# VH-VL binders against Imidazole glycerol phosphate synthase subunit HisH (hisH): the designs that were tried, part 2

Target 1, 208 residues: Imidazole glycerol phosphate synthase subunit HisH (hisH), of Pelagibacter ubique (q4fnt5)
Amino acid sequence: MNVTIVDYNSGNISSVINSFKEVAKDKVNIEVTSDLNKIRSSDKVVLPGQGSFKSCVDALNAINGLVETLNEFTVTNKKPLLGICVGLQMFADLGYEETETKGLGWISGKVSKIDNQNNKFKLPHIGWNEINIVKESKIFEGIKNKSHMYFVHSYEFIPDDKSVISATTDYSSNIVCSVEKENIFGTQFHPEKSDKLGLKIIENFLNL

## First folded at step 4 (VH-VL)

Design b12 (from b01 with heavy chain Y101W W105Y; framework fv_cemiplimab)
Fold by ESMFold2-Fast, scan of step 4:
Structure b12 (fold): chain C 208 residues (1-208), chain A 123 residues (1-123), chain B 107 residues (1-107)
Amino acid sequence: as target 1 above (208 residues)
Amino acid sequence: EVQLLESGGVLVQPGGSLRLSCAASGFTFSDYYMSWVRQAPGKGLEWVSYISSSGSTIYFADSVKGRFTISRDNSKNTLYLQMNSLKGEDTAVYYCAREGWSSSYYEDAFDIWGQGTLVTVSS
Amino acid sequence: DIQMTQSPSSLSASVGDSITITCRASQSISSYLNWYQQKPGKAPNLLIYAASSLQSGVPSRFSGSGSGTDFTLTIRTLQPEDFATYYCQQSYSTPFTFGPGTVVDFR
């Protein structure tokens, strides 16, 4: 099995690479690349994202043919894709971080700044927090409700269709922290920084 | 005030053991990956080990693997380095360092450093 | 392990000069390269992370550039407090590795 972590020059993905290789060992081939042919031929794709919504979308668009190839992989061919942090956020139609920016549009919704209630809550939402698993998901097999995951974000994905939400977390409001729509999976938290339970989520994705 | 304060550096005989401590203050210690970085007298920087925020992921440089152990106590905001089977080449100033991040991205850069604690291994 | 090299190993400069230090990785590390400054008897201080991002509180005369295997640190209009040793460091893969350092001395 071949799994590609998309390297599109959007911040440090070293932890993502190391965690996926640790889980995969010798059984799954992990490639780190933006090569279109390797993405097309992969069994699964991981879309990490670190930085602002706009900077990550701009970085994807800067690589000729990359967005089109990801659309073909994910939307047309229905192959498994995991978005991490801003990678999940880019599933949206629109993001409002810095400027109004069009996302991938794979899951209808918007990315907006967390309402921190007139500065009663600090942004970013940073550190360990509990997840509320709200529907059955293969990536949460063996993960207990109220498990702690690691977060660092100031913006949240608000999907139009609540049925895609697989987990939420409580910070100032009820924030979406995981989505699942058919072959499309995303986490707002960083499984690569969420210790053994984060590695279990990676393992579950690789076992799809 | 964000700070790291190392302690425990002393003169030790070859083959001896020593535990270093690093006390963190001014930030939520349990949110950060932590490293030990050392510097031999008159030499450059050498990364020794890191430990994840919860303590479950640990890595060592080959030069210390099997002899050193890294641990943390998040309830006490303290990082530890247990050094066994010490060699002359372990003589160095040992720095405690925090892996920083900004906004919604990780930097995996050492943004906060302690003042260092000197370990001397000789007879 | 990823080996890091720096050039020059040392340089002499005067206040007001602009200087460039280079760092090379033995394999591609994308943009996962940090720069540190260390003054005698002091702990290192982070200057640049992710190859080109200026750390908060660091003067704008410091800048970083590069990707892949070749990186540069530039200090424009050198000030007296800039005479120090400078280290690059890759965070792409464990073990993390530092360059051997570049000593910037007063001429």
Scores: ipSAE 0.000, ipTM 0.453, lowest interface PAE 15.4, mean pLDDT 88

Design b16 (from b01 with heavy chain Y33W; framework fv_cemiplimab)
Fold by ESMFold2-Fast, scan of step 4:
Structure b16 (fold): chain C 208 residues (1-208), chain A 123 residues (1-123), chain B 107 residues (1-107)
Amino acid sequence: as target 1 above (208 residues)
Amino acid sequence: EVQLLESGGVLVQPGGSLRLSCAASGFTFSDYWMSWVRQAPGKGLEWVSYISSSGSTIYFADSVKGRFTISRDNSKNTLYLQMNSLKGEDTAVYYCAREGYSSSWYEDAFDIWGQGTLVTVSS
Amino acid sequence: DIQMTQSPSSLSASVGDSITITCRASQSISSYLNWYQQKPGKAPNLLIYAASSLQSGVPSRFSGSGSGTDFTLTIRTLQPEDFATYYCQQSYSTPFTFGPGTVVDFR
């Protein structure tokens, strides 16, 4: 089985690479690339993100044919895709971080700044926090409700259809922290920074 | 004391317009997603619309899409439903409902309901 | 849209009876099912959320069970204040949909 972690030059993804390789061992081939043919031929794809919504979307668009290839993989061929942090956010139609920017449009919704109650809550939302699993999800097999995951973000993805929400977390309000729509999975938290339970989520994704 | 209080329901002619209000008290209104749910006389419950805590995410039932608008004013702790092009089929008691707490355990349930306000659409 | 059905549409019972109401979804909704009680002229009140979790302040004689497409609400040792209409509701997908209701009348 071949799995590609998309390297679109959006910052340091070493933790994501190392965690996936640790879980995969010799059973799954992990390739780190933006090569379109490698992505097309993969069994699964991981879309990480570091930086703002705008900077990551711009970086994806800067690589000729990359967005079209990801659309073909994910929407047309319905192969498994996991978005991490900004990777999940880019599923949206629109993001408002810095400027109004069009996302991938795979899951209708928008990315907006967390409402921090007139500065009553600090941004970013950073550190360990509990997840509330609200729907059955294959990536949460063996993960107990109220498990702790690591967060670092100031913006939230708000899907138009609540049925795609698989987990939320409580910070200022109910924040969406995981979505699932058919073959499309995303986490707002960083499984690669979430200790053994984060590795279990990675394992569950690889076992799809 | 957590409370929701609807107002604005009256008799309206078909094709008319009406705005309903829901005043929230006893909790941090801006932390909660809010819904409107209606009930026609002698019939069951029908979900109408929801709006996210910030007001940025909105969804409508197909029966009202294009005619109704949902909005909120967090500075006034108030939820609104603007109803246009009213039909006889819109005759119902309209309830304001809170979608869970700031904890996600309850986001999928209507844990607090208002008393309802009756809208009658008749000639 | 997800269609919800309830059985029976009505039932007659006496104080002290135990009753069961069934709710079925047209497709799997996992455990995203809520139960509400409504008395004549009043707003609904949440009894059970997530199929089996008892809402704070609701008497322990109420219980819910089920997952997927089949769900039940059970009321042990029925009390006079329990004569009401009961609705199930799925929160799995928009639009959220309610069952048609089950009327529990005094015998």
Scores: ipSAE 0.006, ipTM 0.454, lowest interface PAE 14.9, mean pLDDT 88

Design b17 (from a08 with heavy chain T35S G50W; framework fv_cemiplimab)
Fold by ESMFold2-Fast, scan of step 4:
Structure b17 (fold): chain C 208 residues (1-208), chain A 123 residues (1-123), chain B 107 residues (1-107)
Amino acid sequence: as target 1 above (208 residues)
Amino acid sequence: EVQLLESGGVLVQPGGSLRLSCAASGFTFSDYYMSWVRQAPGKGLEWVSWISSSGSTIYFADSVKGRFTISRDNSKNTLYLQMNSLKGEDTAVYYCAREGYSSSWYEDAFDIWGQGTLVTVSS
Amino acid sequence: DIQMTQSPSSLSASVGDSITITCRASQSISSYLNWYQQKPGKAPNLLIYAASSLQSGVPSRFSGSGSGTDFTLTIRTLQPEDFATYYCQQSYSTPFTFGPGTVVDFR
């Protein structure tokens, strides 16, 4: 099986690459590329991201044909895709970080700054925090409710349709930290930084 | 200062149609998800329909699906409910209600309600 | 669809009493539970959101607790203006569903 981690110059993705290769071993071929033909022919795709919503969307759009290819893979052909951190956020219609920026529009919703309750809570939301698994999810197979995952973010994805939400976390408010819509999966937390349980989530995605 | 005001409720015959309006003031209407919630005389609250801040995503209760349409005009700060093929069971006070946008939507609730408009479906 | 139930359906109380109303969801809704107060002939008012967060402007005698399937609304030192109908509502998934209501009457 071939799995592509999209390298679109959105910051350092070494942890994502290393974690996926560690889980895959010799059973799954992990490619790191923005090559359109390799993405099209993949069995699964991972969309990581580091930086602001705007910087990542701009980087994605800077590669000719990449957004169109991802739309074909994900929306038209309905193959599995996992978005990590800002990768999850880019599923949205609009993001408000820095400027109003159009996202991929795969899951209707907006990306807005976390309401930190008049500075009662610090931004970014950084460190280990419990997840609340709110529905059955393929990537959470074998993961217990209240498991700890690693977070580092100041913005949150607010989907228009609650039924897509697979997990939330408590930080100033109940924040969406995972979504699942058919073949589309996303996590706000970083499974690649979440120790053994994060690796289990990666394994579950690869075993879809 | 923040206010929702419904209008359009009247007596209609079964099988008839009616459009309700909800005028919003005192807040940036285009930033908020909106719902219609109804209450039959002497009964409890029943959610009817929900619309995203842009108007792109819409959900309905099964009891009204296919008969009712929700829409919004953000330039006029107005929410609408188009009701078709009305039944006696649709008799209720209809409230428009605001759901938060700037906070997590799971902590948001219907924080602002209109006063309601009565729709009576009877011959 | 998630079904919501409330108990009791009605209760009688005196000013100064402390009362508790219970709400149960047919499946886990985590903390996505809101409480509303409705007085006769008026629109509902939000009291509690996210199971335990007090809405701005609501008196501190109101409190909410619970998670998963079982939730409670507590009113300490009941005041005359607290005689009303109380509804719980899940905001976990569409369709949004309300409990049937609890009527709090003067004894």
Scores: ipSAE 0.006, ipTM 0.462, lowest interface PAE 14.8, mean pLDDT 88

Design b18 (from b01 with heavy chain S53Y; framework fv_cemiplimab)
Fold by ESMFold2-Fast, scan of step 4:
Structure b18 (fold): chain C 208 residues (1-208), chain A 123 residues (1-123), chain B 107 residues (1-107)
Amino acid sequence: as target 1 above (208 residues)
Amino acid sequence: EVQLLESGGVLVQPGGSLRLSCAASGFTFSDYYMSWVRQAPGKGLEWVSYISYSGSTIYFADSVKGRFTISRDNSKNTLYLQMNSLKGEDTAVYYCAREGYSSSWYEDAFDIWGQGTLVTVSS
Amino acid sequence: DIQMTQSPSSLSASVGDSITITCRASQSISSYLNWYQQKPGKAPNLLIYAASSLQSGVPSRFSGSGSGTDFTLTIRTLQPEDFATYYCQQSYSTPFTFGPGTVVDFR
């Protein structure tokens, strides 16, 4: 099985690469690339994100044919894709970090600044926090409700259709931290930074 | 302390225009989605429109789409509803309501309401 | 659009009664269902959010239950101030929609 982690020059993705290779070992081939033919021929794709919504969307758009290839893989051919952190956020129609920016539009919704209740809560939301699993999801197989995951973000993805929400977390408000729509999976937290349980999520994705 | 006050409701002839205002106090207005909800005399509640905290995202009920415009001025803590091409069926008390769109269930409810302002569309 | 229905449309009750109002959504809305109370000549006020969570300041005699498509508001030991119209509302998807209301009237 071939799995591509999309390297679109948006920042340091070393922890994502290392965690996927650790879980995959010799059983799954992990490729790190923006090569369009390699993405098309993959069995699964991982879309990481480091930086702002705008910087990541701009970086994707800077590579000719990349967004079109990801749309073909994900929307047309319905192959599994996991978005991590800003990768999940880019599923949205629109993001408001820095400027109003068009996302991938795979899951209708917006990315907006977390309501921190007039600075009662600090941004970013950083550190370990419990997840509330609100529906069954393949990537949460063997993960107990109230498990701790690692977060670092100031913006949240708010889907228009709440049926796509698979997990939330409590920070100032009830924040969406995982979505699932058919073949599309995303986590706001960083499984690659979430110890053994984060690696279990990666394993579950690879076993789809 | 936390309060919404609507104003602007008057008698208007069919085809006319009217702008409603809603003044917010006692909370950080710029942190919240805001909605307009109306109620025809003796009838139930009907959601009209919402606007995001930045003003970038807006939605309208089909009954008013193309005729009404929602806007906000966060520097003045004020929400507006511009109503054009008014019809008799637009006659209602118009309520300003605070609504969150976030995943917080509390913020997804209309937790603060104004007293309402009556708009009558009649000859 | 998600259609909301309420049953009954009206009911007559006496102080001390326990009453039940039901709300049905035309499709699953999970637990994204709110209940409002409206007294004559007044704005609505929030009673229950997220199907079963009691709003701060609301008496404990009010309770909500349900998920998916079927929801219930229960008022135990009805008080004089509870004679009002009650509305359910889904916050699952736009456009937000209200039920037609249930009038709770004095018998």
Scores: ipSAE 0.005, ipTM 0.451, lowest interface PAE 15.7, mean pLDDT 88

Design b19 (from b01 with heavy chain S54Y; framework fv_cemiplimab)
Fold by ESMFold2-Fast, scan of step 4:
Structure b19 (fold): chain C 208 residues (1-208), chain A 123 residues (1-123), chain B 107 residues (1-107)
Amino acid sequence: as target 1 above (208 residues)
Amino acid sequence: EVQLLESGGVLVQPGGSLRLSCAASGFTFSDYYMSWVRQAPGKGLEWVSYISSYGSTIYFADSVKGRFTISRDNSKNTLYLQMNSLKGEDTAVYYCAREGYSSSWYEDAFDIWGQGTLVTVSS
Amino acid sequence: DIQMTQSPSSLSASVGDSITITCRASQSISSYLNWYQQKPGKAPNLLIYAASSLQSGVPSRFSGSGSGTDFTLTIRTLQPEDFATYYCQQSYSTPFTFGPGTVVDFR
């Protein structure tokens, strides 16, 4: 099986690469690239993101044909895709970080700054926090509710349709930390930084 | 019948060590997070530690961190608590508890408890 | 750590009374609150989970309500076997913490 981690110059993705290779070992081929033909021919795709919503969307758009190829892979051909952190956020229609920016539009919703209750809560939301699994999901197979995942973010994805929410976490409010819509999966937390349980999530995705 | 049966509680000198065991029966032990909860004589309940289904996630209360270790053997349906550097304040009935859940949405309560085993730390 | 407080620390009641025990968390715990009953010399028994869900086998005279920081346990038409100590417990965040308990004594 061939799995591509999209490298679109969105920042350092070394931890994502290392974690996927650790889980895959010699049974799954992990490719790191923005090559359109390799993405099209992959069995699964991982879309990481580091930086702001705007900077990541701009970086995707800077590579001719990349967004179109990801749409073909994900929406037309219904192949599995996992978005991590900003990768999850880019599923939205609109993001308001820095400026109003159009996202991929795969899951209707918006990305807005976490309501920190007039600075009573610090941003970013950084560190370990518990997840509330609110929907059965294949990527959470063998993962106990209230397991700890690692977070580092100041913005949250608010889907219009709550049925896509697979997990939430409580930080100043009830924050969406995982979504699932058919073949599309996303986590706000970083499974690559979430110790053995994060590796289990990666394993579950690879076993879809 | 779903049961938890604890053993190992005895009188121990301060600074000593002791290992508690909890034998589980009547359910698939490896599906559940397990906890230790203690209660000092005449006092309330205090959570001590939990361990995930396969041991990949472990957490301790600050009062025991660095002195206690929690482990499990799923092939033997047994939970353990290794207690080192015991203090008088560790004197308590120690309960083994299953962290059950009512649905796939929330893992949220200690639904099955052992009878408890008394650990006394005194000289 | 999330601190749990209970009110009252003790109460005296008669068979047939309805009583309410309050539990407060130092921060929002959503609905991750459980209620336990403990009789002298025995292990605790789960009564209510997820703030308001009645555990299987527990009499319907027990009910729980609340969300966020404020929670209540109500026992309607108190029976002789209900004289016990009651504990609330949050399972929202580690370390899990219990309230100090409420002793329900015969008047």
Scores: ipSAE 0.006, ipTM 0.445, lowest interface PAE 15.4, mean pLDDT 88

Design b20 (from b01 with light chain T94Y F96Y; framework fv_cemiplimab)
Fold by ESMFold2-Fast, scan of step 4:
Structure b20 (fold): chain C 208 residues (1-208), chain A 123 residues (1-123), chain B 107 residues (1-107)
Amino acid sequence: as target 1 above (208 residues)
Amino acid sequence: EVQLLESGGVLVQPGGSLRLSCAASGFTFSDYYMSWVRQAPGKGLEWVSYISSSGSTIYFADSVKGRFTISRDNSKNTLYLQMNSLKGEDTAVYYCAREGYSSSWYEDAFDIWGQGTLVTVSS
Amino acid sequence: DIQMTQSPSSLSASVGDSITITCRASQSISSYLNWYQQKPGKAPNLLIYAASSLQSGVPSRFSGSGSGTDFTLTIRTLQPEDFATYYCQQSYSYPYTFGPGTVVDFR
């Protein structure tokens, strides 16, 4: 099986690459590229994101045909896709980080700054925090409720349809930290920085 | 040849402190999660503590939490266990163990063990 | 915490016998179950990881099976070097927990 990690110039994705290659070993071919033909022919795609919602969306749009190819892969052909951090956030219709920016629109909702209650809570939400698994999810197979994952973010994805939420975490409010809609998976936390349990999530995704 | 060698085990009085060391050789120490596992004389195995490859994630058994600290120095290929407020119940052989199977460090098994170092807590 | 139990606590066997040791978890641990062998005065040695995967260098007479809460270690055609204590261990969640051990003695 072929799996592409989309490299669209949105910052350092070395940890994502290294973690996926470590889990895949010689059983799964991991490509790191923005080549449209390689994305189209992949069995699964990973969309990482680092930086602001706007900078990542702008970076995707800067590569001619990339958003169209991702839409074809994910929405038309229903192949598995995992979004990580800003990658999850870009599933939204709109993001408000820096400017109002249109997202991919795969899961109706918006990306807004975490309400830190007039600086009662510090941003970013950074460090280890517990996840509350709120529904059965394929990527959480073998993951215990209340497991700790690593977070670093100031913005949150708020889906319009709450049934897509697979996990939440508590920080200033109930924050969505994972979604699942058919073939579309996303995590707000960084599985590539969440040690053994993060690697298990990567393994679960590769075994879909 | 991959090896782990513990040192520091000695007789200490209750309430005392002791630091154990584990020297790693024959593999890239910084790539592996490490644990301490102990065994009281004539008893079974008890997991004590875990540290991730970077040192950023640490877990302890409830029996030692607040009294023991685990640390590592990747530049020296050495794992440490600082033991404070020692109790008679802490008397055991302490093993340093590498987490991983023969071809992958991310698997959840102790594939390499040291010989152990005996800590005796009595007066 | 996940509690691990083993059965039997001890057994007597002869060279050439086939023996079975069972391990039970207090909750589902999927396949995150390891088996170790320990000889008197020595450190433990990994035999089986992920419930059924044989560790490199371990003789094929050792095998593991099971998932969820119930697991089995089987040793076919027991050899003199197999008389030892055997421990199961869950790696599903922290704290990691070991079974109490099974002593395999000469009959």
Scores: ipSAE 0.006, ipTM 0.450, lowest interface PAE 15.7, mean pLDDT 88

Design b22 (from b01 with light chain S93D F96W; framework fv_cemiplimab)
Fold by ESMFold2-Fast, scan of step 4:
Structure b22 (fold): chain C 208 residues (1-208), chain A 123 residues (1-123), chain B 107 residues (1-107)
Amino acid sequence: as target 1 above (208 residues)
Amino acid sequence: EVQLLESGGVLVQPGGSLRLSCAASGFTFSDYYMSWVRQAPGKGLEWVSYISSSGSTIYFADSVKGRFTISRDNSKNTLYLQMNSLKGEDTAVYYCAREGYSSSWYEDAFDIWGQGTLVTVSS
Amino acid sequence: DIQMTQSPSSLSASVGDSITITCRASQSISSYLNWYQQKPGKAPNLLIYAASSLQSGVPSRFSGSGSGTDFTLTIRTLQPEDFATYYCQQSYDTPWTFGPGTVVDFR
């Protein structure tokens, strides 16, 4: 099996690459590229993201044909895709970080700043926090409810259809931290920074 | 003192039912995942089931799926194992075990064990 | 399921000896391995978690090492209270699975 981690100049993705290679070992071929033909021929795709919603969407759009290829892979051909952090956020139709920016539109919803209740809560939401698994999800196989994952974000994805939400976390309010819609998976937290449980999530995705 | 005390182990006939209880004291029971682990006479340890701190996530070993049910009452600091359709192979000492301080701050290890309660399934 | 094996199944030793017990997983479990000690008629107690982390209150003569599929438990300068059965257990994936145990007896 071939799995591509999309390298679209979204910041440092070394932890993502290293974690996927650690889980894959010799059994799964991990490619790190934005090559359109390699993405099309992959069995699974990982869309990481670091930085603002706008900077990541702009970087994605800067590579000619990349968004169209990802749409074909994910929406038309329904192959498995995992979005990490801003990668999950870009599933939205709109993001409001810095400016109103159009996302991929794969899951209807918006990305808005976490309501920190007039600075009662510090932003970013950074560090380990519990996840509340709210529905059965393939990537959470063997992951206990209330497990801790590593977070670092100031914005949250708010889907219009709550049935896509697979996990939430409590920080100032209930924050969506994972979504699942058919072949589309996303985590707000960083499995590559969440120790063994993060590696288990990566393994579950690779075993889809 | 932090402790777990199992009760309910008795001699039961094959096909019968039995409920085991585990009373927790000395710690905040509602913060911890709990497991049942069993040991047949003269044999090794076999994990049976776990339940999350809230009770929403439950898992069973294949050998007991469909026959056993795990539950907890956080207001009573008590863990339960309901055992139905008992077989001779279910004869074992049943241990109640706590998973660390929490599943995320401790490496899914059984840091506190009860003393066990013997279940014998025989005619 | 992840199968766990231990070697030796039993060993005989004298007080003051250093002994090593090995544990092998049927697939990589990274460092998600725990070691337990069980004395006759008693419940198990946790010695080591995460392959090499010593549980609070456990004597420093106990140590663990390894990653992936191969792990070891070492007991330096064996004491009378160390004659027991030792079990490894993987915490990488459900169902949790234990090794078959290693019996450490007086020689």
Scores: ipSAE 0.006, ipTM 0.455, lowest interface PAE 14.6, mean pLDDT 88

Design p03 (from o01 with heavy chain E50Y N59R; framework fv_olinvacimab)
Fold by ESMFold2-Fast, scan of step 4:
Structure p03 (fold): chain C 208 residues (1-208), chain A 124 residues (1-124), chain B 107 residues (1-107)
Amino acid sequence: as target 1 above (208 residues)
Amino acid sequence: QMQLVQSGAEVKKPGASVKLSCKASGYTFTSYYMHWVRQAPGQRLEWMGYINPSGGSTRYNEKFKSRVTITVDKSASTAYMELSSLRSEDTAVYYCARDYYDSSGYYPDAFDIWGQGTLVTVSS
Amino acid sequence: NFMLTQPPSVSVSPGKTARITCRGDNIGSKSVHWYQQRPGQAPVLVMYYDSDRPSGIPERFSGSNSGNTATLTISGVEAGDEADYYCQVWDSSSDYVFGTGTKVTVL
């Protein structure tokens, strides 16, 4: 099995690469690339993100044919894709970080700044927090409700259709931290920094 | 405000084990990875391993071949590093260091806060 | 096994510019961090993510990273900049890798 972590020049994805290679070992081939043919031929794709919503979307668009290829892989061919942090956020129609920016539009919704209640809560939402699993999800197989995952973000994805929400977390408000729509999976938290349970999420994705 | 305070110097014989401590203050201990880095006299900095204080997950430099163990006491905001089967070449200053956070929402795997260091001398 | 190589020493006059290089295969694809270490002291982070300065580090410190070479540049060098400097990256096969170190002497 071939799995591609999309390298679109949007910051440091070293921890993501390390964690996927650690879980995959010799069983799964992990490629780190933006090569369109390799993405098309992959069995699964991982879309990480570092930086703002706008900087990541701009970086994807800077690589000719990349967004079109990801759309074909994900929307047309229905192959498994995992978005991590900003990768999850880019599923949205629209993001408001820095500027109003059009996302991938794979899951209708918006990315907006966490309401921290007049600075009663610090941004970013940083550190370990409990997840509330709100529906059965393939990536949460073997993961207990109220498990702790690692977060570092100031913006949240608010999908229009609540049925896509697989987990939430409590920080200033009820924040969406995981979505699942058919072959499309995303986590707001960083499984690559979330201990053995984060590695279990990676393993579950690779075993789809 | 934020600081890492390490235990005092140690002198050990070859074959012994040493356990060093690193007490964190001024920040949320469980929100940042803790690393251990050593430096032999006149030599480069060398990464030994890290621990995630919340879940306890660890990663070690293969060079140490199961000689290094990193643990935490969350209630005391203290990280520990134990190095066994000591050799003369393990004579070094040992540092604990915190993983850096930047405003981009992703950690760049840099070390922003360092302990003062603990000298371990292995002789005889 | 990933390796970062630095020149062992750099000499610079006060007020001039010092350049400390860090060489590694395809280092431009990695995030490079820089540490300053004065004798008998712990390292201090002076540059992270190729070119970002931590709070408290003066603007005369700058960084770049491209191809096989990353560079820490110190303009308007002061006597207090005399120290050992280390670059550092994370690599998927070698984990956290430090450079060989450069002693900067201000004469």
Scores: ipSAE 0.006, ipTM 0.452, lowest interface PAE 15.1, mean pLDDT 87

